# Miniprotein binders against tRNA-specific 2-thiouridylase MnmA (mnmA), part 5

Target 1, 344 residues: tRNA-specific 2-thiouridylase MnmA (mnmA), of Desulfotalea psychrophila (q6aiz6)
Amino acid sequence: MIKNITGIAMSGGVDSTATAILQKQKGPVLGFFMKLNQPDYETQRDRVSQIAQKLDIKLEIIDLTEEFQEYVLKYFSASYFKGLTPNPCIICNKEIKFGLFQQAILRQGVERIATGHYAQIHKTAAGYQLHKGVDPHKDQSYFLSRLSQEQLAHSIFPLGGMHKGAIYDLVEAHGFHDFRGTESQDVCFLEQDNVVDFLEQTAEFSASSGNIVMNDGKILGKHKGLHRYTVGQRRGLGISYPVPLYVINLDVKNNNVIVGENEQLFHKTMAISDIHWISQPEREDLLHASVHIRSTHKGAQASVILKENNRASVIFDEPQRAITPGQFATIYKDTQVLGSGVIL

## First folded at step 2 (miniprotein)

Design d2 (from FD with L64F T75Y F76I)
Fold by ESMFold2-Fast, scan of step 2:
Structure d2 (fold): chain B 344 residues (1-344), chain A 81 residues (1-81)
Amino acid sequence: as target 1 above (344 residues)
Amino acid sequence: SETEVKVTFEADSPEELEKALEKIKELAKKYGAEVEIEVKDGKLEIEISGLSEEDALKIAREIFKLARELGVKVYIRIEEE
């Protein structure tokens, strides 16, 4: 008898719990939990173990702590060494969650892995397409923009066609009543305060003080390291000025934080490099698409001029605020993710 | 693919700084890289060039470990050449 065993990526949150419930209804499942360099590991492990026991799902813990440090934290620190603002979640998805974690699960005889991501996979004659989830407030397709065809072939996203409210209803119907009060967002362990603490406490580097300057070179104050600042930041500058000032650029060469008024954050053009295509465009020179410059960006219509060596110039129809080097520009055709590149 | 590592040193003594420079030259030689040294704005800046991105990351980590061992302050930057 053919029993297609589905692996479930379980995190102890509401989304992975709902995914486990839905997939167990369709056939035999095995649960898997990643041990990473996360500060709340023990709490997550206890929670996921309780959930797996309640659902009668065999759970295996896969320790990827060393690999997470090598592939995600190394990238993260390196980006700050370059004066760039990284997106560790995109790299974690590519290298860890759908890379080494997926590979470890597949080696156990599992054919496909279900995760709690709010995105859709469409199988076509030309290959697998990644699409936005239907809940506009929960779509996670931006974070999955670096996945390969092979990674998509082994993945299932049961929640991609559902709204978050229906997910809470589902888990509550199965006896899980604690999720609404806790607000089940995936813990992003690398927030602003954690970023500074991580970079300084882990001895990855030590920063020299430099100047906070206007575009004309006028010195307004001192900073304690470029890694403490992000394009668009208004808070934490420690300077006094008659109008609100924002970080408009990080000048690595001169060790300056460049500040200016809000209007100086708007740009019509940007360049991207290291483009990864999930679905290769039919044309190789130019495409018209919606480009998302960060996870919270609603997308902006642009002309993408394709160049050699997986590079492109992007010209927006309207100027965009706070284009940030090191972040990913994700290219969409309607709901479909075509690919992504690194903002220069 | 070609990257460079820029290192800025702040030290309490010239002797500490000299030891750091010597070790950085050894690391650059190990990776087949070129080294340029400059004094700018009262700080010692070293540029290590001719590196792959992977080797630049390895050198940066080794330089930071060295700085901790020697008790000197260091700021490291990685740039595409």
Scores: ipSAE 0.000, ipTM 0.157, lowest interface PAE 20.2, mean pLDDT 81

Design d3 (from FD with L57Y R61L L64F)
Fold by ESMFold2-Fast, scan of step 2:
Structure d3 (fold): chain B 344 residues (1-344), chain A 81 residues (1-81)
Amino acid sequence: as target 1 above (344 residues)
Amino acid sequence: SETEVKVTFEADSPEELEKALEKIKELAKKYGAEVEIEVKDGKLEIEISGLSEEDAYKIALEIFKLARELGVKVTFRIEEE
């Protein structure tokens, strides 16, 4: 058994390939590919196997198909049944990628696992800190906001200090010339375009038809299920009105899609629950921080009023658009992720 | 626990609803949950209570798998009281 082996999470993409190249230069490595029974699994498997062979890295496939269904797909479907908009990537990172997958790799005598994430880990006397990646267009720290201290202790993010352009240059210098223009989103088959089809195929929804209404109760049309709508949605409503209308809220109790004008999507306050701290602040009453309410949100300054049972009230300095129940609010101090909670 | 699961099964055959009921009772026992059942006009209405949020998600997925296996229609709702 070779001492100080580093595991590489390989997906067949440019980022994991660059990670493998960089880590192999620093010492002995073992490659690992996660099987979730993705729709394109066979194609991904063949690609990652070819990359591993070219880099002279031994590759092992870890099958987590049942665990992915149990921890991620169940959460995803259950959230939509509640009229909530889930973030399956955050749950997948916590439970699967840095949970069961990391644990399986560590059991093989691997010391740490390197992944292609654009984020930084800083070790301090008080523990591990998660920080934004330096490339603002690639930063993935939001999706890692639920990781534990133990999960961070076993992780390496070699790409956190690099820009995407340098990653393409690196892989091309090592003979990989086909990655440009093929980069995909890290949402798998749970991408928004597939959400309705996935929910209706994997769980038999009786499509509970209901009304599309304004805040005052005025009926503008009918819908074929709340799961077909997201807060902020403008298109696909099938209603006629003199001004543009947006989904403002989903009313599960009355089975209504509530619509209104763009201005009604702005709110100054929100509540969060189930707060997980990566780096818990020493003050427990009030925190001034930047809060990200979804992965695409650039962050907004807010006062976070900490309450009992891992709950908080968030008051933004400026009203924020399309605060969405079920999404995660991630709390930042400069580049550091302090923690995250579920938006109520 | 503050979480409950409410489910409605609908089928063309009383025999299929009877099978669904039997399997739901078995499933609820597995999770240590309480079950309230009402049969009305070819519909089976079930309330499963005493669940953690995590167990409610697990039982929800099992119920949808059961509905698919039995060819019955299901409408589902998870509520915190």
Scores: ipSAE 0.000, ipTM 0.105, lowest interface PAE 23.2, mean pLDDT 81

Design d4 (from FD with L57A R61A L64I F76W)
Fold by ESMFold2-Fast, scan of step 2:
Structure d4 (fold): chain B 344 residues (1-344), chain A 81 residues (1-81)
Amino acid sequence: as target 1 above (344 residues)
Amino acid sequence: SETEVKVTFEADSPEELEKALEKIKELAKKYGAEVEIEVKDGKLEIEISGLSEEDAAKIAAEIIKLARELGVKVTWRIEEE
């Protein structure tokens, strides 16, 4: 064994499989799989075990079930109780995947961990930079926007310079022909349709019925809980009106879902808090940057006005639709992720 | 809640600072804001107060645009009063 052993985060998907293939070509590797008490754990475990066996990679299972509940699921539930829309994938990356999971792998004597993420790490004299992956349809840098310098120092993203088509070609060349046609996107199992069921089953919500209102306070209907609604939602409101109505915001203090016309979803300004910087900005007062307000957002040019206590005001050049409190605003300089904050 | 915008303009010529000053006064008037101005050592130090957080962000964006158009260096902060 050489001292330059690389750990591979293996999930049984095409991306982690390609990562394992590429890293094994470069030197000795050890495979690691997270147990989070996911509903498909047994199926996923069997799949990843078969892949590791076929690639002749030793696999270790690390059980982080209790930690996932403490750091991710409690955050998720608490956010919805506050009328916020969380991003559990960003928190999972920060606390679990590149936190406790990475720490457990490093304790096994490995120097660095490779994952199947479509993003790039550049080492500079000033520290590590996180950059977008080159495939614009698969870039995952948004979800990695809260990683620390230490976490980046121990990470490798072999797929960051590759296009998804080349990944399928690579795994097929190594005898894996069943990945084509599967969607290998990082999709949280807590999708909106599953969110309500999860929250009502696990948090045992008492009925928190309230009113669906216009900005002027006019009552249009009743809701069965703020957690059932997201800013920008048009369907499932159970109200009739001459024009289409959308959730404009959630008013926790009055227990109201506030609705309005589509035009009311467009805003030029937003506030962000709890800013985490991967790379410190050149100026302490302002920067001009592309800001992504959700994972699917293509980014919008903005002036970011830096305030005290890791807060900022963001002024977009053009109004942005459906700015959602609780989501993360990720700040980009070209392809580089500078950091992210929580939308207020 | 009330917020304020603190702005410092720096330029090579007094004429550029004078143009910036006049346009900032117009912007503050548009937003119904209070303005305090100091000129010292080639710098204009401006405090704009009595603003909502939304209006503070809007006026700051217009100030940044103005600085870009005039080729003037600008430093600015938004503070809660």
Scores: ipSAE 0.000, ipTM 0.167, lowest interface PAE 22.2, mean pLDDT 82

Design d6 (from FD with R68M K73T V74I T75R R77E)
Fold by ESMFold2-Fast, scan of step 2:
Structure d6 (fold): chain B 344 residues (1-344), chain A 81 residues (1-81)
Amino acid sequence: as target 1 above (344 residues)
Amino acid sequence: SETEVKVTFEADSPEELEKALEKIKELAKKYGAEVEIEVKDGKLEIEISGLSEEDALKIAREILKLAMELGVTIRFEIEEE
């Protein structure tokens, strides 16, 4: 009859290892490791292979190097070229981890894939809902805000109802004593420390020197490329002024970094485009919700005014600091993720 | 009786909407009025209440000046309760 085999997305980290342990207790499993040609690939491959062997889990490697380049790295470079600050993790989750990787696993006869994400999936009569993980310090629901109903239908998040401390206890009880005090997240090619170098080495990226200016057009200095700057940045500007100055905007048309005082970073309104709904609200013109403008944002109450062409205006109850074009605004109803849009 | 000012507006950019909203809220605070935000027919509606007739007219004049300065489209109504 039906072989209820669960796929495990294994990365060699503590979270995916805990996920594998929990799912193996519930039934037959197959492990899958995603190859993106990351800088530490050989080390990560060896580690995940050792973990799979210790847990007696068959491991298969799925090579998505070219797809990662096409869907994530090109998006990343193109966003910086447009003066936008991308979120490659959200795109990687949508297109790669829960897209092509999940599809490849499903083609092998797997019905569900378990991942080490700290988020919850609730099945309702109206479909699948995405909810915050219960550990507020580890919730990853923001990064999953672009997932489809089909992607959620094939996913299991065993860690969504657990706290991180319990995860360390679980893996240690199964003979994994080396995870405590080490990084448990997958190493990404787009780590913050190599972003500038990666962009400058890309054949399609041509950085040019421009001006650092005030809103009134006063030139305060020179910059070595817009990609080196992010809205809210105070350090590394190399300018002198009587008061602290912050990047308030990036002007691609004039090749300017626009700076101003901290107060100029606070805005009550923003526009979002390319809205994707996981759970579309019944009212089509207005939604009162908590809006998260970046992964580290605690959320702010706002009125979301729905417009044509998958766009909306967001009006916050209180001004929000450092609203950044290119980042995602994720719309929450309590713990539930309703959807997300790209900040304009 | 207290007078109410209802403002419905739209702008081409979020920055212009934010400037308009902030100035309207500053005016409401200056006159000791309460502010509520609502949507009607897909347009943003701001309701300012707790005003005397004299103060409502003053706020309406300042909103009109603001609309002209920012180039935003604003419609408003003044109602007595």
Scores: ipSAE 0.000, ipTM 0.096, lowest interface PAE 25.8, mean pLDDT 78

Design fa2a (from FA2 with R36T Y37F T38R)
Fold by ESMFold2-Fast, scan of step 2:
Structure fa2a (fold): chain B 344 residues (1-344), chain A 81 residues (1-81)
Amino acid sequence: as target 1 above (344 residues)
Amino acid sequence: GSKTIRIEVTSDNPEVFYEILRKAIEIAKRLGLKVTFRVEGDTVELTVEGVDPEKLEELAKEVEEIAKKYGAEVKFEIEEK
């Protein structure tokens, strides 16, 4: 039986490397690396193995390729087929990283797992709270908004109280000099910039061509699939117009990309469904909170009106730009994550 | 004459849409058929083009079997143009 040993989620990046260094200073550790459906698997495996050897950490590889396909890639593709913009990193954290990966590590007799996430866990009499990391430019609490109390109970985030500059200093002090200048973090491989290429590189994805139209129905051009477009997108439209145009909405029923001027992207209200609570609020009628509508959103003050069937209406104090169906709205009270729902 | 078959798959579960669509595309590729699709709410419309009615019937049968396995509703329309 392995007692008092901490598991380290290692990916070969600077954040997981710093996490391993910090946790090894506190006691015995075991390293674990996830094998997923990542194109650069062999390169990443070799990198993480070299890091583990240099730090004198025993490394085990856990193959979750099939589970990643079943729980994350099917969700991802299905969302695009419905004209929704998914967040695969949130689902990957819930189902894979803190789900099946954590469970596999726990089955080896390890009690807690440390990861390189920039977020904080606070233990209270009412349970575990998830809080923002202290570095405002690196906070990852949004991506962790679907975690359960049990998942938080088995997790450690050593980097949550640190700034990114200190992380580079730490790894360099331990002989790792190649991380600076990349600004890289340990991230889900389905990044927004390569999503379209990833979908189209799989033989299973084929989409119908349609029209790029204005709200009045005027046709400005053709598109090669709704999955190539995101609400708020200005570049890559392949249309010519006297003023800048942005994707306002995706019309699945008519297979149209609807474009308009920047002002048409601002809305004061939205609806959310499938709300998951990390820390359920005591008041169920009305909650005044900061709502983050995507990972890059800095948060906006809103009134959250709770409804039946884990649904809510959100009314912002000020109109918000580019509210995107399929993305997650994460509800914050100061630095605390209360929960999240899916934008309708 | 080219023949077209339209396949409508209805389900409240998005994973079911993905799995049926993925398998339909694989079957169509194996049979040398051309497939396109469109999503409308809880329904996915697949349009399959080919000149061989036996291959179109084989695709329709296999898609129906997959849909039944996942509890999805399937409708077929054959159109000649």
Scores: ipSAE 0.000, ipTM 0.133, lowest interface PAE 18.8, mean pLDDT 79

Design o1 (from FO with K6L T8F E36R E45V E47I E77R)
Fold by ESMFold2-Fast, scan of step 2:
Structure o1 (fold): chain B 344 residues (1-344), chain A 81 residues (1-81)
Amino acid sequence: as target 1 above (344 residues)
Amino acid sequence: SETEVLVFFEADSPEELEKALEKIKELAKKYGAEVRIEVKDGKLVIIISGLSEEDAEKIAEEIKKLAEELGVEVKIRVEEK
């Protein structure tokens, strides 16, 4: 049994390559690449294989295609069917990357897995804490907000204390000169351009036309399916009106896309459910915290009123734009992720 | 200002809570009062301060009618600061 081997999650990108370089300097490593039947699988596989060969790292491919379909794609389709906007990256991290992928790697006798995520893990007497990465333009802690104590205990984030510029310098120093200008973060094949085709090609989804309406019920046009629209969307509505209109809500019951002016996208309150705690607050009733309502949100100060059954009401100090049902609200205390819930 | 009005209410809809809060703020402004939100004994409480005893009684009655019109369940308490 070899207890000092670190597993490296390798994707063929600059961040996982830098992670592999850093961890190999600290001791013996094994590389692992995740197969999800992604459209670019063969190209990605070839890149990862070449990188692993150049770094003299043994690479194993773990096929999680069926599990990705079961835990991520079904969640994704079901969310759109309910008129919700999912975050498949958060679910993929919880169920696949740090779930089944991590479990498969640990079964091979490695103790911990290093990934290219820009986030920090702090071990305390009360358990593991998840913190923001130090590079504010690359922090990925939002996407990791559903991880368990067990998953954090087996994880290493070598890049959490580094800035992206230093990562490019590191890989170039080791002979990788082709990453600059080609950076795309690991992008789920469920891109916006692929979402409609994916949903409409599945047996579980059928396109249904309905109305685009104002809050007062005035019909402005027709839509070809609620799944084609997102709260905050201005473009692609195909309607004419004297002022700019935005999707403010999706009404599944009446099969309507509800549109309104930009001002109608601002709300001071929201409810969240299915709260998962990484670090549960000691106080049971009220928390003053910064709440992030999507990955691109910079966070807003709020009073989080804790309720029974892992629910809460959130009252922001200032109104927030485009609060979107189905997205995750992540609760921060300074740099620390306390937990997250699903926006209702 | 020596009298506060405490509005305890349950709201399961963020939109409904927001409407109630905004209308209560408008009402409080009419009386020159200040509004803040707190949690007491696990319940959301809107606290209206800066009121005379007479104005506190008037605003409490108006809030009760407002909550009834919005379909929001509330308990109102008037107390000396």
Scores: ipSAE 0.000, ipTM 0.240, lowest interface PAE 16.9, mean pLDDT 83

Design o2 (from FO with K6I T8Y E38Y E45I E47V K75T E77Y)
Fold by ESMFold2-Fast, scan of step 2:
Structure o2 (fold): chain B 344 residues (1-344), chain A 81 residues (1-81)
Amino acid sequence: as target 1 above (344 residues)
Amino acid sequence: SETEVIVYFEADSPEELEKALEKIKELAKKYGAEVEIYVKDGKLIIVISGLSEEDAEKIAEEIKKLAEELGVEVTIYVEEK
């Protein structure tokens, strides 16, 4: 009898290791590791190879270095150049992890791929639904909000129904004791604190000095490039004022960093563009939903007014802090991800 | 990423604000956090930084209890930096 082989996306972390353990218990598996030419590639490769050997899983390396540069790094740099704050993990999931990586694995005769994501996939008569993971402190559904029906059809998330504590217990029971207390980061190709260094190492990235101003135009200081600032930022402004000041807005046209008090970070409305639907709403004009404006946002109830060309206006029931252009607004119905758009 | 707790106090007397400030400094020290203090238009603004998300939630809850005990108006924001 021919057995279905499940692919495991292995990264050398605790979640992918737990995923490999669980899936191997259910049947034959093949491990796959992405080469993106990340700064820690050799260390990560050695770690994932040791894990695969210990679990007796055959490991294949898929090199996507050029594709990662084209789809993720180019997007990342271009966004900062436009005064926008990107989410490279959402784009990486859509284009690389569940795009080209998944397609490469499927070409090897693998039918489905398991990953260590804390999210759930429900198959219905109307198609596949993406749902929040059951552990509210580890849910990763926000980062998966751009996946297609086809990508979900080929995916398995074994950890979606589990709590993080149980994952540590599982890997420790299989002899992996070094995962507790390790730091994790959202961006796999660099530390968040070296974003500026990464951008400025690019010869094509030309940023000019400008002013740090209040909404009334009062100049408080100078900046060395808009890419050094993010909406909500308090530290590193180099300005003196009687109360705490925050980056409220980046004004690309006038090359200004606009600062204000905490209260000025709250807005009741926003616009979104480039909406991708995992599950189409029943009405074409309006939906009432919970909207997440960044990965750490707990979600806020809103009216989403649908417009032409995959655009919408979002009106929150209560004002929301630090709405950031370039980030993704993910639309939820209870635990279900309906889709996401780019904040304008 | 470090989490910040931003606290706005409004009180009728300087003595009430002084009591709130002293207890918040004590609380921040317990969590190993940094504290920045500002005063504007009779409002006391305190920024507590260097916190994990878990510790930020705990300190915010303790500050709410303190405000209730002192009978002062407080607005608290917990923000991941």
Scores: ipSAE 0.000, ipTM 0.439, lowest interface PAE 11.4, mean pLDDT 85

